VH-VL binders against Flagellar basal-body rod protein FlgF (flgF). Designs and how they scored, part 14

Target 1, 245 residues: Flagellar basal-body rod protein FlgF (flgF), of Caulobacter vibrioides (q06171)
Amino acid sequence: MDNALYVGLSRQMTLRRELDIVANNIANANTTGFKVEDLMVRTEQAKPAKTLDGSSPVKFVMDTGVARNFTQGPMTKTGGDYDLAINGMGFFKVQANGGERYTRDGRFTTNPEGILVTQAGAPVLDDGGGQITIDPRLGPVTVGKDGIVSQGAIRVGRIGLVRPDDLSTFAKDGDNLYRNTTNTAPQPVTDAQIHQGMLEASNVQPVIEITKLIEIQRAYESVAKMMDNTAELSRSAVERLGKIN

## First folded at step 4 (VH-VL)

Design K29 (from K05 with heavy chain S100D L106Y, light chain S92Y; framework fv_latikafusp)
Fold by ESMFold2-Fast, scan of step 4:
Structure K29 (fold): chain C 245 residues (1-245), chain A 122 residues (1-122), chain B 108 residues (1-108)
Amino acid sequence: as target 1 above (245 residues)
Amino acid sequence: EVQLVESGGSVVRPGGSLRLSCAASGFTFDDYGMSWVRQVPGKGLEWVSGINWNGGDTRYADAVKGRFTISRDSAKNSLYLQMNSLRAEDTALYYCARDDYGDYVYGAFDIWGQGTLVTVSS
Amino acid sequence: SYELTQPPSVSVSPGQTARITCSGDALPKKYAYWYQQKPGQAPVLVISEDSKRPSGIPERFSGSSSGTMATLTISGAQVEDEADYYCYSTDYSGNHGVFGGGTKLTVL
């Protein structure tokens, strides 16, 4: 049992996991509402507060062994009536995958029944947990910053934003959705705003992720070199020992 | 009456520091993002810095990044700009502006103060 | 160093239509805002989100955005509309606010 080789193998496995996470972040740099992920040491605290350029404090949560940064991504104008972005810490509610799910992806549309749905066809839920039905005959929809959906003078409903007490309780459930892993329902929030005609972009910073990729590759090469050097020293020792024996 | 009142502008030497204040009244301060916009006398407008409705996000123009710090105090209904390592090119009238959508750079600046003059000279 | 480009001046007779343009590569993805500034006064928001007119702004003011160009239109310009006009938007990253260089509108 060579301790150095076991440490090197363990480190290589960790670096490979970090590489997969960074590669996934880069692949989703242009995915609406995507939240950047990082591998965190579970027994240590890592709560970056601020950046030099005045960016928001970063919030990390653990989800199946990875930390997810829910910091808001930049907002992109689309002019679409059903494109919605959240300014602040909150999530849209949708009815998907057999239950209530949560998302930051505001690329919505209407189905043939006039129900507000996600791109996958999942209904977007109002503050009471019901569906929001748009009547095409009543004209264009307007969504206020408080989530009130109107057609002219008619109030159609309110898109309710929710937040869990602990973001670590949200697990990825495909299609840009999160599921609540606890029996405690997320609570309504009033300290977030909705912007119609905008979409939240990914919070991936490509330059930072590419820098991490390079650092991970260098670290992997360094560990490989250490293991190669250790193996060469071990091989040399075995050869000498074999000749003596 | 909804208003913003800036103060703190003064004459300062290059390399010096100043803290600008903006007192808000007549509206719920915490519902709005705020920005600082400057204007050299006789020249155009330049966005300097923005802070969102709860102070959790701040943004800075490249010309001031690392030297200026924007902050807000909800208890005092006030916005601040701490300016360090001042340069001659920072000489300008500094406006405080309210952003109607609560964002830090959204740009719906519907209420402006009258400005406070900062002069950096030796 | 992202820039929004405006013409330095536009001149119209009273009652004519004034058009002030603002060009920027990020405008297909970012909203444009328009500000009016009269001498010795703070700016006034006249158009929000490309085309929305704030309460209290005369109906003769309108805005539009197509591709990399946003346009402020003043139909039937009045002498009181004489002012400097600035467009505003964010850069592509959304991290920085950017003002255009300003356009002096003369109504004579």
Scores: ipSAE 0.005, ipTM 0.533, lowest interface PAE 11.4, mean pLDDT 83

Design K30 (from K05 with heavy chain V105P L106F, light chain G97Y; framework fv_latikafusp)
Fold by ESMFold2-Fast, scan of step 4:
Structure K30 (fold): chain C 245 residues (1-245), chain A 122 residues (1-122), chain B 108 residues (1-108)
Amino acid sequence: as target 1 above (245 residues)
Amino acid sequence: EVQLVESGGSVVRPGGSLRLSCAASGFTFDDYGMSWVRQVPGKGLEWVSGINWNGGDTRYADAVKGRFTISRDSAKNSLYLQMNSLRAEDTALYYCARDSYGDYPFGAFDIWGQGTLVTVSS
Amino acid sequence: SYELTQPPSVSVSPGQTARITCSGDALPKKYAYWYQQKPGQAPVLVISEDSKRPSGIPERFSGSSSGTMATLTISGAQVEDEADYYCYSTDSSGNHYVFGGGTKLTVL
């Protein structure tokens, strides 16, 4: 009984966390470069809608964490000179939040000094870790598939792309940025291409996330019923054991 | 190294009894549900019996219910199948298998032993 | 007794797509799993939870499940993919685990 109640409480906590993650995915379905998140749960990986009502007590506490799906999102053509999308597995480097950060969000612009920056004003870094400065006197910018930034015949820099050995080591750090949680620097990549005039959309599939939301609600209600039944059975057992004929 | 090793298979007469053992190594035995799956030589797979992580829940295929008893011993990291009232149709290679989710209802079997042959012959 | 129904055999030429089906009334509410078994060897899990590929399984293997039918797909089948393939799931009660009858894949 106590074990079934404990499992019910643990499941409610996990379902609330799943709800938060799914809600965040839905909220960011239109956010450029956003990567869909899912809860990593060992015991709760079974489909709630595909299992029959009721649950067996288990010893295992749910192992929880957040898995981020870095699968490439759809490309949207914008025609913006500073809108950049990455085709392949790589990240832009930016100087933000007191250090080097990484992003798939290529909505860039220039500041008054001509420096290429994110929407939040963070400088975009070249392959050497320096800033990229655009000279407005030299006309429009062209970004090649290899990341070389040019104005006419003049090369002004190269956008650096990197990736970590393990994508799970990148943690969210606001403003659609990731921070490296390890002491191992991300490695340069040459197998990814940059496309100017395009943005990578979120890889959230709204219909799937809405379906998950409905399933979480149903699962929460099922767990609540299980807990109610467990309390009822425990009360009945105590009454039966105390019975004198 | 994760490993399951079955033993105890033998030739027995109909109505006889036999006990199969499965020794587990390389993982935390008490974290996983376990099952027995059999295969008649040249035929398909048939699930026989399953047991959850602590032995508190056991399940059986209808063909063996009342004749077979599954059990486990956490101190020995071992799974057992006690087979009573054996019939000719119980002749098969018996596999020990680990449930990939570690709880009940069971998930997929991600680790299999090599099997132990049971022959019931008159 | 509850059964998962598979075709007994499927034949494809090397490089062609093989599709193996598994039918069962409980599949709308129960996950399907797929095992590969080569002669004299223990089964190997190739698809987990309808569509998930375990680590080490080639990308040419994929799975899907819709209604009462689950499908294992091998895109660009190779000679080494010749084997018996079994689907596996629970019955409607969730109390019994059931293998399909098996499908012999021939790549000729």
Scores: ipSAE 0.000, ipTM 0.371, lowest interface PAE 17.9, mean pLDDT 80

Design K31 (from K05 with heavy chain V105Y L106F, light chain K30Q S51N; framework fv_latikafusp)
Fold by ESMFold2-Fast, scan of step 4:
Structure K31 (fold): chain C 245 residues (1-245), chain A 122 residues (1-122), chain B 108 residues (1-108)
Amino acid sequence: as target 1 above (245 residues)
Amino acid sequence: EVQLVESGGSVVRPGGSLRLSCAASGFTFDDYGMSWVRQVPGKGLEWVSGINWNGGDTRYADAVKGRFTISRDSAKNSLYLQMNSLRAEDTALYYCARDSYGDYYFGAFDIWGQGTLVTVSS
Amino acid sequence: SYELTQPPSVSVSPGQTARITCSGDALPKQYAYWYQQKPGQAPVLVISEDNKRPSGIPERFSGSSSGTMATLTISGAQVEDEADYYCYSTDSSGNHGVFGGGTKLTVL
């Protein structure tokens, strides 16, 4: 018994997963802090000689067989007092989804209580794991490169940046957040800086993703044609049997 | 005291090669991105190349892409610019500069060296 | 190739306000920086991120950016402010540094 149809279905499922990943990358090409994803294959594991812990342009195996590229995206000026970008390998800490979560998305704001929060309302955590409260009556907020949040001469807090020992242990947890999948806590980072009035753009390269989309579509059509050809051979055999008898 | 000292500038013929060096002192070299900026004598400034804190990411101006290579050596606290296929248009004073944004190059150059002169002529 | 445009020269009398402009299509999305350069010397950063004055820079120096134009303002210019001034930013991709052509400030 030929298993060509089983092989075709398996390849078709793999191409479907690749298509979903590429489509997600394209959909997030303009999403602040988004990191491009690719299907997990052994030959695309991280290259140790290319990057150190503080700056990694390499992919890691993550989430249901996908690898995520944590290479720094372009930084763009917004001028917003609560827009923050990380220069270097680090993550903001937020209190979300019942625990500590991590993000590169620095589009922050304040809630009615003056607490620094994400767009979804999750509190941004300081280096001690507490919340940062801004008093608008004290004037404009200044965030230094070391994460110290001040209003004039008053120190309000310090934004804590952390990094896991292994980036592959960070799993996607919705809303541009990551969760730690291990028992090892992320460590404070001193080799990254925060820039106020800037946002980190997606590291998606749209031309590359569109090229992948076209290649995947063509491969899918090729597999579909192979499966159609196999089915036609089976129908021909059945017709020949019926004609003889 | 924070200091950057360039060296390696010389007179070279068109098509030749030259390597510039920049020695850093007075700060933790590996905490900062670095750049090379050039200036034709009597003319304006032009950004040439930048490198992040660990050398894992490099950027180049279009005029030098494919001909120049920026690199760094943490053990020697030194920045380098390897210049190949030199043209008359590459004649300039080359400055080494520290990026005040820390571990990436972005343009807030807070510390500059004195410059080293490169002349490309026959 | 992306360029930042500055006037080649600006002249003021001592105590007058000098304004130097820098125009570029990427300035709405990218910060502007200002460097002062005196003859035979390396440049000195006088304004960072559109409007921030580094430590040690006199308070008469200020910056602003609106739309495609950034402006360096020297309120009550002094003779020692006579120098070449360069704006600096990145192109729209954020991957390349770009200097303006420079403005010679004469205080006489």
Scores: ipSAE 0.006, ipTM 0.529, lowest interface PAE 9.7, mean pLDDT 83

Design K32 (from K05 with heavy chain S100G V105S L106F G107D; framework fv_latikafusp)
Fold by ESMFold2-Fast, scan of step 4:
Structure K32 (fold): chain C 245 residues (1-245), chain A 122 residues (1-122), chain B 108 residues (1-108)
Amino acid sequence: as target 1 above (245 residues)
Amino acid sequence: EVQLVESGGSVVRPGGSLRLSCAASGFTFDDYGMSWVRQVPGKGLEWVSGINWNGGDTRYADAVKGRFTISRDSAKNSLYLQMNSLRAEDTALYYCARDGYGDYSFDAFDIWGQGTLVTVSS
Amino acid sequence: SYELTQPPSVSVSPGQTARITCSGDALPKKYAYWYQQKPGQAPVLVISEDSKRPSGIPERFSGSSSGTMATLTISGAQVEDEADYYCYSTDSSGNHGVFGGGTKLTVL
């Protein structure tokens, strides 16, 4: 094989994958709960780093083909009764795709039956694995920092937060959901709090992603020019040597 | 520590099949193309097959085209060579080798395994 | 099929310069690589891209390529340099890897 063209083609494929990931990050810079992705880096452990708000270390974990940074995104105040954000490392549980799934996206609502659901209609599960039913006749809902859902003096349920022992065991399963790839159930967490009337924004830093995009495009053009130059040189030499079929 | 370990070499009869494996460790497997290179004991090296970093492009020497299939498994960091319709002339030590990185650098098989012996004999 | 041609053997005295050649019609357009192989061991890359010496390879090893011929040069050959040397390149299409037949270097 032509190692120059082979390396060029391999690099183009890697750059295309990097481009797709960066483009996806940019497209999801305003998606609630979105976690920034990078090409999978195989390491024995995650590397810590600081976020823009400085409150939590950044960790890069593996997720089939893509490394995902689960660093907490900025909190945005919405005032919505069913908008919930998690402060700390934990996940909401939902019933979707034939089983229990996990999410950081707290954009919830109620369905006609009064069940607390995601935007896609998946029920949000309580700490016991059951559904949470809101009765609109009992007045406005209040969600405490411990996840207790109440209407006035009446306790409706408790939103359960869970965390896997290893974040790398959570794989993307569409609709801002994660699936557990192991047989070990995620465990309840007590070191995370729920904030009603807030949403966790994406942890994408648009200026960093745009810089990456420019660098990737520049690298792609450089590889393409190298391949074009190699092809031009080969064609010219074949013509000069008279070895044309 | 970067390492390639081949396995699967055995004695097979002409017309038989065999699957070779190569376990990679100590580097990001998906960043590199990989190749199989064989050597008849006491004779020279012969390139057999190559595969790019994501498995989307495969290449074969004329002597094995249509009989051998190269593949890779990112989840297992492993390279494979499925050998069908084996002939006496396929008897050789089969090396797994790391090809070029996804950049302009050429190392052209900078890392080799120790090889696995395939003997095709009646 | 495309072929790279090497002399079967080269002999030098310790401290002399050994030159091993590799001839092929595609070498004006394709890089040549050189491998050292000692008995019972896997090959070791000693020269990449015609003339580049990989990290850890002694300075006495050098390479060049001109026209259809690539040359591996070992300046001041040592007894430990006794080995088989193979050139490697691709054919004109870039679709096939090709090794030379190998050269046995004797340092006596």
Scores: ipSAE 0.000, ipTM 0.369, lowest interface PAE 23.4, mean pLDDT 81

Design K33 (from K05 with heavy chain D57Y Y104S V105Y L106F; framework fv_latikafusp)
Fold by ESMFold2-Fast, scan of step 4:
Structure K33 (fold): chain C 245 residues (1-245), chain A 122 residues (1-122), chain B 108 residues (1-108)
Amino acid sequence: as target 1 above (245 residues)
Amino acid sequence: EVQLVESGGSVVRPGGSLRLSCAASGFTFDDYGMSWVRQVPGKGLEWVSGINWNGGYTRYADAVKGRFTISRDSAKNSLYLQMNSLRAEDTALYYCARDSYGDSYFGAFDIWGQGTLVTVSS
Amino acid sequence: SYELTQPPSVSVSPGQTARITCSGDALPKKYAYWYQQKPGQAPVLVISEDSKRPSGIPERFSGSSSGTMATLTISGAQVEDEADYYCYSTDSSGNHGVFGGGTKLTVL
């Protein structure tokens, strides 16, 4: 095939993206709140009308995107007072350097000022968009299923949970965070609960992802060898006329 | 002009830790995967660890898995190998090497540094 | 664990053809690469992807792969070709790099 090298290059690029996504899934198999990703592939093929005088080349257009699976991951009991898991579809709100961000990663802690923060130091926001401050003088913290944070009889605040109308509008923005890509604010969640002393594990299934990795690597190698053989045959035909290898 | 320069090799006691660095220059660093390859003086080559172009995928030889961590910093054009729980058998010259992206995603090492010597001895 | 097998040594006279073999079960599906290493120096890639010669490598170096065996051929070996030669590939998973044990080439 005259276009084998072009088709092979396109396939190599797609396989490389698939490999990177699967490798990232495997790397995050033990990351709290991580959601498994897959490629979305859209293809368009155009054939030249006659190919007589170089009308148009065979055209393959590959438009790839990332699909994220938000299926609930397993819940792991840790016993940590600031370890929180969401049961149901919702996201914690945090105030990051670039603005409001969202996460399923409930590995929280307090900073020296007593503010509830992520591991990266971003404040966790309450239902009103403010910070939650823990006073160490008031004793141990309890978080109810409704998100109300208390120290003894004192109500400290309520953890805000939100959900976008369309989950596909949440884009990954480092630090296990999501960015809202629309002008429509996410809405408060009424059908999700918070569990204190628990963390949501990744929904990655390592055996499945490792199997995909192996298959993609084999496919990449096969395509590379096929392209190499095609290029070598072309060079041999030009440089060694009358000899077959 | 394309260069890899290793540093950080030293004499360390068994059970100790050491961090190796590799500075890359003369090419677009984040277009390439990188690897560490070691060689006991007078012996053969042994692949130790590899990392893909964006750091999202790492690979380790069975002999070092759980003890060594490979990482990269694209802003500094640098590759690192954090070595923990060092053993006498980790004594070797450690090479930094660039994986080819030309004809294979997991290709051969086309550019090598000069190596940095790690000695694990009491 | 997966292993690539090479002969420990090969000896030829100047001008003769040297052949160094590398055997491994994954070679039908995985590329083989060849490195030359002289004492005190870093390895040099002499053959890429079974049979490709990198820029700057003399024409006398060639490679081939068939079934579970890859071969490095040096046609008209010269004294400066004395070195250790290593084949390299990945295991069947593609997750581990594997070097052969090395072959010492002696040109008498």
Scores: ipSAE 0.000, ipTM 0.414, lowest interface PAE 15.1, mean pLDDT 82

Design K34 (from K05 with heavy chain L106F G107Y A108Y I111Y, light chain K30Q; framework fv_latikafusp)
Fold by ESMFold2-Fast, scan of step 4:
Structure K34 (fold): chain C 245 residues (1-245), chain A 122 residues (1-122), chain B 108 residues (1-108)
Amino acid sequence: as target 1 above (245 residues)
Amino acid sequence: EVQLVESGGSVVRPGGSLRLSCAASGFTFDDYGMSWVRQVPGKGLEWVSGINWNGGDTRYADAVKGRFTISRDSAKNSLYLQMNSLRAEDTALYYCARDSYGDYVFYYFDYWGQGTLVTVSS
Amino acid sequence: SYELTQPPSVSVSPGQTARITCSGDALPKQYAYWYQQKPGQAPVLVISEDSKRPSGIPERFSGSSSGTMATLTISGAQVEDEADYYCYSTDSSGNHGVFGGGTKLTVL
């Protein structure tokens, strides 16, 4: 294998992954609770073998994974009774995808049974892991900064916020949900507050992402040209060598 | 033209507190991460702390973790370093430095201020 | 604790090539950066991402990285290049910035 072609293919795969991540960030710039992602890319220089012509070190681009920025997005006031935002580092618990899942997306509603649910219909869990049932006969819902859900004088339940010891253990699991990848349960959070009538916006900065998109597309074109030129030069050399006999 | 101007350096006693400020101009402040780097007079450079573009992700050198707090104010285009429980070893010139554009992982520093001197002595 | 190791000093004659090395276990996977600092002045970035020269930096400055060692090369060193040079990178976790101990370049 031609080393220049190999390096070009590796770089193209990295650029395609970068493109996918940036495109996803742009697509979710207006998605409530969305956390911006970036590719963790490292370059490694292979130790060259000694040659009479001198060795040229070849750099290989290696993906080390995806970094997610859990930085809090701007808070937007909606006035919705079931719109909730977290001020601080914590996650809502929901029952989805066959288990307990976590989210920063506080666009909630009630189903016909009165259960507090996400837009996809997944139940929002209280601090004990149970469902929260709202009775429309008891009047409007109030959610306190500590997560206590009440209707008038009646305490309906408490939304408990949780946080893993290591945020990198939360893996994306569908629409704005995270799955715990470890056997260690997330711990209750006391240093965060819930705000009723507000939603957390995406932390994506669209101008930055669009700039990255343009740069990635330009880089991809450059790599493609390099690979095409390398392939043509290799074919030309073989053809010229064949004429020697 | 990119400019970073530090202030707040002073002489303080061990165990004291001090707040450093850095005023940024000549670029869109909210597009960049920022860092504090210190240098003991006549010695080498030491990275102290970094903060991402919107202030939600902070990182600290082990020597200052738990004692120093980095923060930023986008309305004032300013970076801050709150230093508590100061030690003689914290005596240094403190530089404000601009990190890379759109940085979600701290990389490097392309512009530096002139620094502000902090002296911790009894 | 992760460290970047540089020689404390390097001496060359005017017009000769100066080479300053920086060694660290994370350098195969992390970029190296080089800063020049003259007495009483703030550091100036002279090489970014192992080998890229920022705008305004003379062509005699170049950088390379191979395995655990990064090298700053000044081809045809001049008296005005006399300064302290620092390499910089991140540790393997990417959570800490790390400077080398610095190299005093003397052009005699």
Scores: ipSAE 0.000, ipTM 0.379, lowest interface PAE 17.8, mean pLDDT 81

Design K35 (framework fv_latikafusp)
Fold by ESMFold2-Fast, scan of step 4:
Structure K35 (fold): chain C 245 residues (1-245), chain A 120 residues (1-120), chain B 108 residues (1-108)
Amino acid sequence: as target 1 above (245 residues)
Amino acid sequence: EVQLVESGGSVVRPGGSLRLSCAASGFTFDDYGMSWVRQVPGKGLEWVSGINWNGGDTRYADAVKGRFTISRDSAKNSLYLQMNSLRAEDTALYYCARDSYGDYVYFDYWGQGTLVTVSS
Amino acid sequence: SYELTQPPSVSVSPGQTARITCSGDALPKKYAYWYQQKPGQAPVLVISEDSKRPSGIPERFSGSSSGTMATLTISGAQVEDEADYYCYSTDSSGNHGVFGGGTKLTVL
């Protein structure tokens, strides 16, 4: 391929991925528990080719991924009995998508059976891996900072908070859920607390993300114009060479 | 018994630096966020800075951002405030306060404060 | 910058009800907290999360929040309640703590 066009295409692919990530961050700036994402770029030196003049041009290979920032977002008062926020580094456990999943989104409710569930209907798991059942006959629920769920004097369960040894092993699995990608189970946390009547907001900084969006769009347009101009110059050169003396 | 004991307050010249310390006891230090709150003598309270339970998140009032740095040391159960480029407006009694698990939500225990005076 | 507005002073006779207000645009979505400060002493939390009374705080203290206004109520104020009272909350972002200007309660 033409080297200039190949470089332009590679850059466009990277900018498109950056644009998608930033646009997703902006779209989720008001999503409870959302964690901001950034493009992770890895560059590796390719094998040098042999040349007759002793010159060995080096080509770099670019690999991209997504890094997630799990820094805690601000807490917002809701007053909802089933709205829960985690202060500290921990995750709620839920039973979803065929297995155990993790989330920072504490917008919970009860289903007709009285089971504590997410908005999508996935059961919230206690510290033993079981479901938490709320009996409406026993009155309003109270969730303590240690996760103990009570109705009056009756303890109905304890919300289990867990954390993986390495946060980078959690992969997105839809609906603000994370999947553990390793064979090592997340461990119970002792350094995080639950707040009833509060929700954790997104840690997205909208002004920063909007600034990134504008800059990425400008860079994308610049690369597109460069590629268009390169094509025009190539066409002009071919036409000039075809002229009769 | 929860105790917070501040130290490090002194008289410093404008443009100088000072480091405040707060020694915490009577509770599991790493379970709580911590904050610094200041009060000009005879005036109201002003939140200065906060740090979460593990030190991974710090926040600052606009008046001190870029000049002050909050930090904590789990091994010593201590909170710190490094104050640089001090100005006359920074003269105040500085309180160490325990954040009641809220992300800079509210303070359930306070120290007695340490006085910082910025004067020539 | 975001501000919480309190009256500078409130005066009541012993046994009367004192009401101290706190106004702020973020209060519909953010909890209000109330601190009592006596001369030469550190502040003491008297009301948490709009209306919750911490252990050890007398029953005469109560709180409420409606719209952009939070209210601290002291029913049957006593001479020992004479102090400066501060409301506290966060701004809309949740990234900054904000205190009201303080209200001096006189009980005479």
Scores: ipSAE 0.000, ipTM 0.442, lowest interface PAE 16.6, mean pLDDT 82

